# Ledger of designs, part 191: miniprotein binders against q56419

Target 1, 326 residues: q56419
Amino acid sequence: MEGRTLEEVQEEVFKRHGVLVPKKELEDLAKALEEAGLLLTEKVEARLKEEEEKLKRERPMRLAGLSYPEGEREARAFLEAFRASYPGEGEEARVLLMPHLEPSRVPEVYGAALAALEKTPPPERIYLVGVAHRPLKEKAAALPVPFQTPFGPALPDLPALQALDALLPFELFNTPLAFREEHSLELPLFFLKGRFPEARVLPLLVARRSPELGEALKVVLRDFPGLLVLAVDLSHVGPRFGDTPLTRTLAEEARRRDLGFLERLAEGEPEAALAFLGANPTRIDGVEVVASLLPLLRERKGKVLAHRLDLEAPTLSAVGAGTLVL
Below, E stands for the ipSAE of ESMFold2; O stands for the ipSAE of OpenDDE; V2 stands for 0.75 times the mean of E and O plus 0.25 times the DockQ between their complexes.

## First folded at step 16 (miniprotein)

Design h13 (at its last look DockQ between E and O 0.43; V2 from the best seeds 0.00; counts 0 for: pae E 1.8 > 1.5)
Fold by ESMFold2, look of step 16:
Structure h13 (fold): chain B 326 residues (1-326), chain A 107 residues (1-107)
Amino acid sequence: as target 1 above (326 residues)
Amino acid sequence: TEEERRFEELFIEAWELLFLGYDSGNPEILRQAIELFKEALEIAKRTGDPEREAAVLATLALAYYELGDWEEARKYAREALRIAEEKGIEYVIEYARKFLERLERLG
């Protein structure tokens, strides 16, 4: 508040509170419709119970035909086209940060991830850590079932998942329905399964930072080594995310925040990366995941392979995505 | 009753696509949600259910805002409000009024 008039502060508060916040609007309207009996009916409840039971056995593709092709042949061509979108060479990854944003919006960022996978020895298992977009009953969750892909099922690493569950102060297998629509796992998994068809997967979600998860994973990774993947997006700016329309200044700020965050992670300094963001004014998506996984990121140096702040002209908004190898 | 079951299926499917399109940043998924909402809207009109009609219109307004088509968003919100005021559907009235006021601030 230093150096500003009261009127300027009041105007800033008004802008923040008077601006449409689309996710809140979706949530508020859905809640109102549920209360009115139009969205959550007896039939919908029965369907959700049935879906939850099915998810205890397998997780079907949700985005086939929407974000990637349904058929295996077309899916392989799609994957190769994405690799071709990145003109550079990758580096071996022990930890890979990659996006979960719609792939067609940031093809070279996904291509950079593929380039890194080309240099990475096939792992026995992949620890895939995404961001929960539906509420979880705990800070984090897993779903210990096959995830279907056009390349065949991605099988769970049950021994590693059981070891992880045993080390946590909460039940890890706690919210199956949250995985039904979770693109932050499905979109990266498409690329990972396409390149590592034999790897088993630990499909993990973070809703809120959990230092316990990071400490437990450090122990589990020692006994069950594999590739750690942080499937996160970066800045979210503009009216779609509760800001005024995107300006050159806001876009520059978002890029600076994205790159500063990634570069500090690449220096092996995840606490400095979080501190650099402060209150996270551009809403970088990866903060809760990074904060959970600090023990796995400290002192691990690497390289930023790609970054894009993707502009959404119709919504006057933007989303950042990056590829980082540690 | 068969149309009532179809409305419920379309409405929940469209909402699932709406959230998925928003979260993933895929505008084609949002457009598919809109097409399902439009089909649901036609069912609500045929069955003479103004609360369902107003609810779908309010949701369409939000979906078009998500796509950046703010003119279309205003049109659907105004129609939702008109029906809700006529039939006394208070939660839609309150939602649509706030939505229109906030949308006008954005331009």
Scores: ipSAE 0.651, ipTM 0.888, lowest interface PAE 1.8, mean pLDDT 90
Fold by OpenDDE base, look of step 16:
Structure h13 (fold): chain B 326 residues (1-326), chain A 107 residues (1-107)
Amino acid sequence: as target 1 above (326 residues)
Amino acid sequence: TEEERRFEELFIEAWELLFLGYDSGNPEILRQAIELFKEALEIAKRTGDPEREAAVLATLALAYYELGDWEEARKYAREALRIAEEKGIEYVIEYARKFLERLERLG
């Protein structure tokens, strides 16, 4: 009996549930477990189908009570505290790059995003582009349903989503399960909804670079103007990510790559930003998103408002986060 | 069986949390995942399913690794390897062995 590998189970769980496949080890184990049939059973499939059907109506909060408060009052206090953590003033954003890392790890970076949002006129809609940490059927996907937040539901802009779908060579509305627990949308959405309660949202995920997405969005933005938000993290270094424990040298390299990436974006040179990273040895998270949105980032000058390389001491690992306005 | 179903439910949910915790960088989520895996482990032991047991143990090893508890990670990986070798569960053997080698490189 060809026993399913742990990797197969993880991969299957990931595939079926749109579960983020952690780095290679987690992915490998998941895949092995899936292949072994431990992560994907008939019952799991049935449950996933049910969850998929629910996702046709709404996307519930997954991280409420874990990463941010569930209650509105507490959530507002949370926002204020994060804003207070950034001592500077923001700038008006047409494009906002912000993190999706656990907020408590990089409060001032989220604070910088909030500062930028304070200087930004309320948009009619927000194009929120996150990173798919779970496999997508296509290079990119959207979920055209309300996303629950402590501030009420973030409602989808269906006309704009439909316009986008019509311009893409693939079905945009794919892999709904990938959205179920995707923090790269949920976490930034908390801050965005808190600041712009009336804005509609286009929740988008990118799994692989899609030049088509950027070109399509460029067209859609003409008829459906809005704030573009790139919810991306930067470098991932240390043992959790396959490196040795964080050293001064490794941290300096991570910072160099993060800042070099952000600075080139701030100069309106997204291709130069990507080229600067090369093989991306420090694993900047947002590469595929930026690569997909090149047409929207070109020639836009902006400012880096914040950057942090946050050390996770127990794992001797670090994750970079930044806030950029364009 | 009901226990098998419960195992599957727990194991899947725990994996979902494991991914979420890993990707989000929230260690509390990882801790929740670990608790569910431990419950799944107990079921696997009761049902006498060594493959499921070995799989959960290997996963727990990874979860503890992600928390930075490399000692516990090593412990669970060794146990996973032991069971897998006894029962001929090749994919767990391969994973656990590689995992242990990696842990040794980290010091």
Scores: ipSAE 0.611, ipTM 0.833, lowest interface PAE 0.9, mean pLDDT 90
ESMFold2 (binder alone), look of step 16: mean pLDDT 85; pTM 0.841

Design h14 (at its last look DockQ between E and O 0.50; V2 from the best seeds 0.00; counts 0 for: pae E 1.7 > 1.5)
Fold by ESMFold2, look of step 16:
Formats: C-alpha cells, structure tokens, sequence
Structure h14 (fold): chain B 326 residues (1-326), chain A 107 residues (1-107)
C-alpha cells in the first residue's frame, strides 16, 4: 500500500463511488409516494391545513412521552437527574450554546447547560435559536404563539418578536408547519422553561445563514434584554449522514473539529471558528446559526463546559454535542 | 374502505415518526415508526394491494437502514423489489435497487 491505513483506503474508495444520503433518500421516497397518491391524499392535505391553523394559536408538545415525561412532577425529577449527570459547576451566561440532540444520548451536556442556568439570573426573555429541519420560506422564521411544555406554556414575547420582524427584509412569521415537528426548539425549551418558568420566549429557526437576523437581534436585544440560546448540534459523521463508516480517525477528526470550533467561540472569535471548519466536512449544523449571529458573538469570551461525540454503534455514525457559555 | 382508511392513517403517522426519529437521533421513535409500518403492511397484504405493500416494504427497508439493522434492511428491500418488478412499480424498483447496491458496498 502507499503507507495508508486500511481506514484511509476505505474512506477514499467510499468517496469515489456514489454515497446514499439517507435524509435526501427519505425525502425523495416521500415525494415519490406523494406523486403516486399514497401520501398526498385528500385526507392528508386536509390534515396539514388544520395543523397549520392550529399552529397559528399554539404549538403543542410533540415529544412528551418520547424524549421527556409529560407530567410536571415527573418532568421536574427528569431535569434534576440531568443536572446530576454533570458533576461540575456552571458559569453565568449571557449567551448559551446547548444541543438539541436526543437528551438521553448526551445527559451530561444538557446537565452542563442546567449548571450554567443555575448561575444565570432569571431573564425576562429567552431568544431561542434552533436549526430548521424542515424547509422555511425564508432564511429564518419565528412562530409567535405559546409553546406547550410540562411546566406550562412558554409564552411568546410578542413586543420583541414584532420589533424583530419590523427590522428584517423578509416576513419573519413565514412557515408555521416547519415548527410542528421541530425538536431543535422543543428539546432545549424543556430545560429552559423548567429552569426559568417566568421567562418569555422568542422561538427562532435558521435554515440558511442570515446576517440580517444577527444585526436585527443586536438592535432588539438593546431594548429587550434577555438570554441568547444557540440550540445546535455539532459534528454529524458516518453512514446515517451520507458519510463513510465511522473510523477511529474520523471520530478523532470530528472531536477535534467540534472542540476547535467551540474553543474559538469561547475566545470571542466566531469568524475564526467558522474559518476553522472550512467546508464543514463533519457537518456541524451550528455553523448557519453562528454565521447569522456574528454581531452577538464577537468579543464575548467564555468557557466550554462539556462536549461529547456520541457514538451510534449500529449505524457506524456519531453526533457531537457541546455546552458553551459566553 | 375502512381498512384502506386505516392504512392511510398508519402510513402518514409512521412517516411523521420516521422523520422525527431521524432528525432527533432517537432510535426508539424509529422503532415506533417501524411498528406502525408493520401494521400498515399487514393491511396491504390483507387487502391485496401490491402497490401499498411494495411501498411499505421499501419504507421499512430505509427505516431499518436508519436504525442500523442492515440485515433487515436488505430483507425488506429485496421483498419490495420482488413485488415491484412483478407489478411494474417503477419508483419502488429504483429505490430498492439503490439501497441494495449501497448496502453491498458497505459490506
């Protein structure tokens, strides 16, 4: 061999041949079934329209009983178990980066977020910025309605949302259906609402980087101060994400990219963090949110509290998650 | 009919769970989607509907691929392909063949 490891040769061969991208294949199959009349029936269309109308009034829990308990007492105990999974102390946060990955997979990473919230004075509002997993009509979106949680409804900060919408070159309230299944808001919100039950929320999604969003948020935060939360995951590697099977080398690279990204953010250098990732070969989904929010991240120094690259042995894949306070 | 209505309800609910399980990284949600797809499969078999049967089998193959049970993924993909080739269901043929080729390269 050319002095290459088996892992290096395997990766090169995989890249030279077609790669099945599982999410795109799911989307393509769903579209084909819709075209064949098996998914896009009259009943399905009526259901989607009624769900869209419901989302103009409230956003129901989708993951209760699946990712967290539905009852308030059980949900409180669940939060305390997660806090106990992180043995360290937090730091006060003006900006918090936390994951949206299934909580049971990275309990100490969510626990670190809770530890940070313990050191953080209760805010009047939380700017919760997640990653859109369904298409948006614009680069970013919000849904100005109560989000149900086991701790009661998380009420929208309507004045702050209106101010934000007025500053953007596009309609902010543009894609209600995208919020129906959006775990990147629901999972972090469970933890945030449990710790800050009186805070109002600005539930925001980013589909594609929007410098306009960051500039507008900088203005809105002056009159409507609050906690900024980036609800993002880090590396996505392996066949579940259309990549080569996970090797020791790929896992080490993903971990280094995750930590290098977080450490540069912790130095107040978000442009350097983005530049460090280049073409983003490990598919960190936080990049679009960070790129949107540069004005809010510059010069803010802080600390990485936790990180895990969580292995999915059956799929030969992994997902990274971290907790950063600024 | 009542059984066809039940199939449609199961199929859309299972697809919603499939996407949610994939995106959230929660394999238990994927397993719940698979249970609903299996119930839908039984209805398609009972009603003698080969397009519904092939479609559910193709979806089960991809669901098991996402879960990392690649032996089951191959099994369902081959069965989907068999029915789809017999009945001329082109979009299932395309997806089943591509998945099987991909699984072969994974080894």
Amino acid sequence: as target 1 above (326 residues)
Amino acid sequence: TEEERRFDELFIEAWELLFLGYDSGNPEILRQAIELFKEALEIAKRTGDPEREAAVLATLAIAYYELGDWEEARKYAREALRIAEEKGIEYVIEYARRLLEYLERLG
Scores: ipSAE 0.683, ipTM 0.888, lowest interface PAE 1.7, mean pLDDT 90
Fold by OpenDDE base, look of step 16:
Structure h14 (fold): chain B 326 residues (1-326), chain A 107 residues (1-107)
Amino acid sequence: as target 1 above (326 residues)
Amino acid sequence: TEEERRFDELFIEAWELLFLGYDSGNPEILRQAIELFKEALEIAKRTGDPEREAAVLATLAIAYYELGDWEEARKYAREALRIAEEKGIEYVIEYARRLLEYLERLG
């Protein structure tokens, strides 16, 4: 059966973001419900199939009106407000690491990304690499369709996507349903499209580290130059993610890991950044993405523009976010 | 039945929102999920489906946990556990117990 079950989709989304019930617990429940036939019915399958067919044409906005304004005018005001939240100046980016966390939680981090984009010449295309919060059939995937935004559709770069697919040992165009609600693409894309309305986009998701992806992209970037964007969050700590309530010690550890990770990336040492994290006890989200893109990150020096460990007070949990330019 | 269909639709949509809210860190999405789950719960009650009822209750417990409402989470987890134990719904029993244990550790 070619399409991911609703359960698989649900399991995957829950696995990636630490819920107070360890994502594993949500996943386990989802799986149990699926096995019980409660989350996957014939009707659900039919609906998912229909949605998959729609995704052959376009990816609609999912978070419009929830995370960002749907209307263009309001969306522009939103962008401006976020830019204003970062008091500094950006730097030109060839590689941009930015968050995909709910924008309202880390406005200045997104503002820093916008500041960097202001100093970046408009790219012909943007390689937007997000984190798959839902399971993928392969280690990585792409969706070669327009992504809707308040600023108009972000159009895919089909030639570049095809070139990438041709260099990968697996089918790149897999698991379209994983893109349906993937915020790790949608949220950064809002900012990117708002700044670079004419740029084509390669929406990519990474579920597991794929060295092949980095090597393939390195080749593709020669013929199809563009801005590389890593849409990743940093540490996830607290009860939502399986820890005790946030303490000073836990927060300090999260910050240490976040900054240590970003600083090593800024020095052009992505392998050292990964090694620094070890078992990743604070659950830095972007590990698999960085691990996949090592060839593109090596020897590139840059600057950390912003970092925040954002406390979610009701859950006594925190998520790290950062903006890095290379 | 039409009600079963509606339940399934709501339950699935709510779970999608639950994941999205969890992953994105937007609590408003979780609140929307909760509203859909509550509607699904009412259907399960009307149809007399204890498995669906227990499942929704367990899910609501998680959703409230994710919002940081641990008291409400405990309430729903206990109710889920009660129904599941009465009806022998093992996977809900296991889940609800684990969730309650976790909630007890949080304070």
Scores: ipSAE 0.698, ipTM 0.872, lowest interface PAE 0.8, mean pLDDT 91
ESMFold2 (binder alone), look of step 16: mean pLDDT 83; pTM 0.819

Design h15 (at its last look DockQ between E and O 0.43; V2 from the best seeds 0.00; counts 0 for: pae E 2.2 > 1.5)
Fold by ESMFold2, look of step 16:
Structure h15 (fold): chain B 326 residues (1-326), chain A 107 residues (1-107)
Amino acid sequence: as target 1 above (326 residues)
Amino acid sequence: TEEERRFEELFIEAWELLFLGWDSGNPEILRQAIELFKEALEIAKRTGDPEREAAVLATLALAYYELGDWEEARKYAREALRIAEEKGIEYVIEYARRLLEYLERLG
């Protein structure tokens, strides 16, 4: 193992001497404040119980007015502006990989997803699989309620959800509060509901890889056909994610990892895509979803429509996003 | 108790926005969280509650760090540390020192 680069040496020094991991620091500070009685008060606990009861009936918009417009007319115009950001043509998708990163940061990547949906016959239902950003009680979860959007409620496909739950070795409907703030479902859903207003939705989260989920979904999709959407982001690099500041070399590696991952998925080789990432040094967050859904991705060939590694100049960090049709 | 209730509402809402802004990668949400934290800070100062003041300052330091405004992050972390050392608020001391050391190495 000779001939290391300067950046490899710098990264090893950072690892050996500790690196601030901002997400961990955020969580640790919140925990300390809860223990001190400043963040988990009786008022907060009462509010969380009230929110949990509300989530048994519906999942309200959390990002309206923040990431997308609240009004239907403005939301429609927003969709069309995003489609226009991608000048290319789409292709029919039976499986769509799209991001959940803030839409204004990667407009053409969401636009590519819209272009794919234009070529896709309206499905009866959408299997929307996101990444849990809050802990789940099990490896995966669903919330079988309407999700509000500016285009009206996205209704759950209750028979398909019940069939899925029956096939799993754990309770599927296990962590309602994890859905309250979950942008990995809400942001893609805005685009999906805008294009397929009549489709029902299976809103699913993966916290940890679950081969059981993929096997169960393969059975459920046979009986309840629909569009499978992997709502995942790609590389996360830089100080915001516990790295050294972004360098040209790190950015090039992140792009190479993103594209190599997507291209192997496009070849119908999801195991090869995961193997290509190894220890996942650029923290592609789609890995647990792909690893769960292997039976649904094998031998399904397609095309990468768009990719961006989006630079956060103030934080010297970047996040990758892509659009893949299979 | 009215001031205490308002502080709690602002602080909780701001924390929710802080997590949401970080997770979604939306810096405008982070800025909105900061504005609410600043309002909460003024209440903590007015009521003379040093643990609340130190907690908000530590949180502001984190929020500015995550926004990439590292000069502001250092400013708030130093003030959080000053109060926390004076009043013996151990978790703030540990947090503020670690953040300041990391920011200095980034320098």
Scores: ipSAE 0.571, ipTM 0.843, lowest interface PAE 2.2, mean pLDDT 89
Fold by OpenDDE base, look of step 16:
Structure h15 (fold): chain B 326 residues (1-326), chain A 107 residues (1-107)
Amino acid sequence: as target 1 above (326 residues)
Amino acid sequence: TEEERRFEELFIEAWELLFLGWDSGNPEILRQAIELFKEALEIAKRTGDPEREAAVLATLALAYYELGDWEEARKYAREALRIAEEKGIEYVIEYARRLLEYLERLG
């Protein structure tokens, strides 16, 4: 029996658990492992089916106790500490770009997001658009269930989600397992729920650029106004990502691309931001999200509040993170 | 068997953590994954399933690579390769070789 490939394992684990390792490097590694054949069993399928059935009711916390505190009191202290890590003042956001990287790596970037949220009137709903690190059946997906947080459940805006689904040429409510462990939603949601406890949420994932999503959201936002949040990371460079160990030159290039991307977004020129990246050699994470949301980003001027290229010293790799308000 | 079931459960959970840790950039999650993989490895050894053993070893190599422990990654990749070559597990052979080649290029 041909052993399961890592891609199959990843795909199976992804299918099983909806978790893909960062797509390109994991696709390369997963390709190396997919070429190796390891993960899908009948029992796994049964467990996945059970997990999928559970996801019809709620999305439990996955990173509580790992990336943020599980307890509400501790979680509030966590929020305050992150806010304190950013010394500046925020600005009112209609669109917020923030990271989804492990919070402890870029505290001031999350702090900047919190600062922006302090200046933002409480929205009725939050359109939270993350990056699908796992394969989706469609270009984008939503999970219309409560997301658990230390601050209580983030409740879905079902009417707005339904309105969005009705305008898309594909089924929006696809690949529920992709949401099970998706940190690109869970991590930013912690901060968002902590700041806006009464806001409903539209948890959205983008796997591939979907211009249809941006156009549909533009229409939906007219009837269902809310805060748009892009939960995206920036450059990924170093050995974890297929590069040589981080050098000054590589770091400068990553920063140049990150800031150049964010600055063009801040000028209301998202197409120019994408064009600036070209082939995206530093692997900016948020490109598919931005490409999907072009109609919502055009002509909006804003401000870059924070940026960090965070070095992971053991792997000599770095990830870029930023906070942008529009 | 119960052991096979436990192996599968551990292996799946460990892979979930591996992905989560990789994607999120939280090394503690990767460490947790590694512990589960080590438990799975022991089961595979006890059950005498060389394919499962080789698979876990290859995965451990990857997990240690992600932690930046390239020495340990090389160790596990070599062991995975050894078993896979002995048993004709082609996918592990290919993966372990590619990983070793990459690790050799890193330094």
Scores: ipSAE 0.630, ipTM 0.847, lowest interface PAE 0.9, mean pLDDT 91
ESMFold2 (binder alone), look of step 16: mean pLDDT 84; pTM 0.840

Design h16 (at its last look DockQ between E and O 0.50; V2 from the best seeds 0.63)
Fold by OpenDDE base, look of step 16:
Order: structure tokens, then C-alpha cells, then sequence
Structure h16 (fold): chain B 326 residues (1-326), chain A 107 residues (1-107)
């Protein structure tokens, strides 16, 4: 394709499709396909435009019937089952770190999040910060529309979103197409909406570390108080992520990094948590989110409620998940 | 053409699922993506578009890789590579070769 770099194509594919494959290979292929005009034709652009127009109204459920039940009754039973999977009691959260991994893989980790939410007074609003698995036009983005859930729509807090936008050096309301399939918001939102049906939501995605986002949110939270939720996974190791099949050594390293990361966050030392990871060789998912939210995480002491390194046996790969309250 | 439109629709939707399935850790999402890619593949074959065919094959190879079905991944990667080499589709050649090399390292 004359004149476009693979990166530009990948960025375009990500912009168009917002999906994570073994990020580099998937991204590389996506980029190549975009460059070849296979993922981005005029017709595709027109369709994407139509989808974008739909996203101006609402974000429909994408994972209903796949990751969680579509029906409200079944969804409530689902919540109860997940809560039951965690035998402990939660703690009140001002900040909640929870996974966005397929719930069935780490039920007790989601259960721990639910336990924390039980001890948390109903917030007026939830700042839900997920990971952009697709490229964003800016470092971070928001979608100011209702997100559909089995418990009804999660309504956006438009005043708070507008306040946030006003404090950012970039347009917050960018790349709506990145939200259409973004599970890092949809999955945690299921649990959050189920527990706090009346809370408004600020659905935020982080693609790259944005210190500006953390500083802006710190200001916004003064006028618009709420629960901050970091929807992030931890280590990704094994063949799906570019490693050899999971070994004891690799698993131990992943656990060490996950727990070391979470423990430092629990101590109110987010910079130390990031520094501990270094080059992030086990690919902790939430690094860019944490890096963006440093002002909100500093000096907050908390507790790690749960952690799991979940083996995906068919791929001999594993993903870490944790629940942290601050 | 209508078939080209349908191909594009399927291919995009399948890629959306592929991205979501990859990170979510839900294999059912990947399986759904694969079904859509297979339909897209049939369209590409009917329309006689070797680039689209090779692209879909390469993507299928990746999807099967992500499922841990390394045998099917190898099969589709080899087919993608064959077509791409015949037609000079460099990006598919490169991708398919890299994927095959990775698959060889897994046994």
C-alpha cells in the first residue's frame, strides 16, 4: 500500500476495530490488512460511520449471552454466584482495581470485587477506567452515552464528563468506535451496575499513559465525587502472548510481578509499583492505566483481596487477575 | 458488489470478535470470529480475490493459534503463504512465515 506504514495501518485497524490479538501479531496483521485496504475500504468507512452514529445514542451489550447472562434474573443469579465464589469479606473502596478478564476464568477475583462493593456506600457516580485494546486517537477517551447492561442502561454522568474534558489538553470524546467491542469496560460494568443500579458512569479508556488524565480527574473528583474503578488485568504469559508454554518458573515470575505490583499499590506507592515492573516482561495489562492515575493512587493504603494466575490450558498460557481496594 | 460488501461486513465483524476474544480470554468469541472468517473466505474464493483469500486465511491461522489449535493454525498459515507467494502478497507472506516459525517453536 503506497505511503502508509504498518503502524499507521494497525492504528487504523485498531481505530476501526478496537480489538487486542497477541497484540503485536494481531496488530501487525491488522495493520497490514488495513494497508492493503482490506480492513478499511470506502464501504467499511461508511459502515463504521453508521456504527459511530449509533454509538452517539448508546453502547449496546456485546458480550451478553457469551460472558454473562442477558436476562436480568439470570444476571442476578450470576452476580450471586460470583459473590459466593469469594469466601471472604470485602472492605470499603474509594478505589477499586478489578479484572476485565473473562469472568468465568477468575470468579473469586470478581467475587472479591463484589465483596468490596458490598462494603462500599452507593456512589453517585463511577469512574470506570478500562484499557483500550484498540488504538485511540488520543491517550485516553470517553464515550458519553448509556451503556446497556442486563440491569438496565448505565447512564453517563455528562456534567462530570464535560468537566473532565474541559481540563484535558485533548478532546476526551474521541474514537467512539474503540468502545463498541471494548470488554474492559463492559465486563466490570456488569458487576458495577448490578451492585449500584443508580450510579452514573464515566466510561473511560486509556491507550497510553496520560498524566494529564490523573491530574484532571483529581480536580473533577473534588466537585464530582465517586468511586474510581480500574478495570485491568495483570500478567499475560505463554504462547498467546509471545512466550514459551507456561512453566513453573514463568508462572512464579508472573505471580511475583502481579503480587509485587498489587502490594505496592496497596501501600500507596504507585510509582514504586510501576518501577517494580520495569520493562514489564510479563505484560501486566494495567500499567498504562495506573501510570495515568498516579495522583489518585498516591498515599492511598489498601488491601489486596484476591489474586489468581489463571491457566488457559489449550494455549498453555496464563493471565493474572487481582482485586485491590484503596 | 453485494458480495464484496458482505465480505467486508463479515471480515470487520470477525476482526472485532477476534480482538475482543483475544484479550477477553473467552474462546467462544474466537470461535464465533472463526465462523465469520470462514464465511468471508468462501466469498473471497467465489469472487476470485486472492488477496482477500490470503488475508482471511492468515487471519484464520491467527485465530486458531489463539485457540491453541496449532494444527489448524499451521494448516491455514501454510495455505495463506502458498497463495500469497503465488500472487506476490508480501504482507501475508511475512505474517504467515512468522506465524509458522512461531508454531514450529511450539512443537
Amino acid sequence: as target 1 above (326 residues)
Amino acid sequence: TEEERRFEELFIEAWDLLFMGYDSGNPEILRQAIELFKEALEIAKRTGDPEREAAVLATLALAYYELGDWEEARKYAREALRIAEEKGIEYVIEYARRLLERLERLG
Scores: ipSAE 0.630, ipTM 0.852, lowest interface PAE 0.9, mean pLDDT 90
Fold by ESMFold2, look of step 16:
Structure h16 (fold): chain B 326 residues (1-326), chain A 107 residues (1-107)
Amino acid sequence: as target 1 above (326 residues)
Amino acid sequence: TEEERRFEELFIEAWDLLFMGYDSGNPEILRQAIELFKEALEIAKRTGDPEREAAVLATLALAYYELGDWEEARKYAREALRIAEEKGIEYVIEYARRLLERLERLG
């Protein structure tokens, strides 16, 4: 067990927020406006308190009509179109790595995930592990409530979540507000719920590397078998991420790092995958999740089904996304 | 007043959309945030509130910067700076100047 207090962990999480996917300009202006009283702190806090109370009961859709269709019929057609975007066959997954980037930007990468799910027996539950984009009070968090989708609510696996909480040296359920806007769970869940309508979900977020989470999940998975999903993006390069403009050379380097990372994971060598990235100069945001889940990834061999480095011409930036089955 | 309350509601909602669009990588959400900020800007102009006007202009500059429309980002940052310098709104001055320096390096 690490010898740090909750305050030290929270300070570390806040200091590390934005390191791999920086949003400094947004945060700086928002902070200045709050200090000046123009982002009316009392009104924002009251709104967030009301949303926190709702989040203790359910997590509503935030991206319906924006990233995916709101209606069930249209949502099912959306899934079919995404599957058709990937011409290949999937493979059975015990572990699935898939993106959380806006689906319309990488349709074949999500399509590859759907192809893998076609080959995967319906699980009793899905361990859905995303990347926290809002501060957590601990290294990781969960929200043990239904997540709304166009296909109906994705119900939590409460016994498995309680077992996980009991094994961790920190409070797992103490940051419900971090889930309010968390697309890294909502976007993959749309695809997962659409294909496995009966599966329960463990919605998990990682802010910072937690070896304790991986150890606890290995124990929980023995008693509560299911599908493990790493909902992570890969390289983030260019000015939108506080970086230099994208060049052809930098894009090729980002692609090489994405694929090198995925290929080492596919060989069952997650430590080698992390070592390959070193200082993570292309800001792969999957690093904290992989580093937390090492016990679940070791010696699991598999295949990279798809990869795309999606170029954002207007911003001279790019984001990588991939699909890996283990 | 009702217009002041409407400004506050728009500004908070637009900021939520701005973060969501940035985080998810969805430029259409960023454009929706911009629409709300433009509505808030019109209210600030009608109510004659130069601090609110300068703040919204700075936020529009930020939104266009994140969208990659750096011509519009520079335009709004310069207008925010002009008002902020005239009225002594220091945090807008500092932010707009920093953003303009970043945009100079990009282009």
Scores: ipSAE 0.704, ipTM 0.917, lowest interface PAE 1.2, mean pLDDT 90
ESMFold2 (binder alone), look of step 16: mean pLDDT 85; pTM 0.852

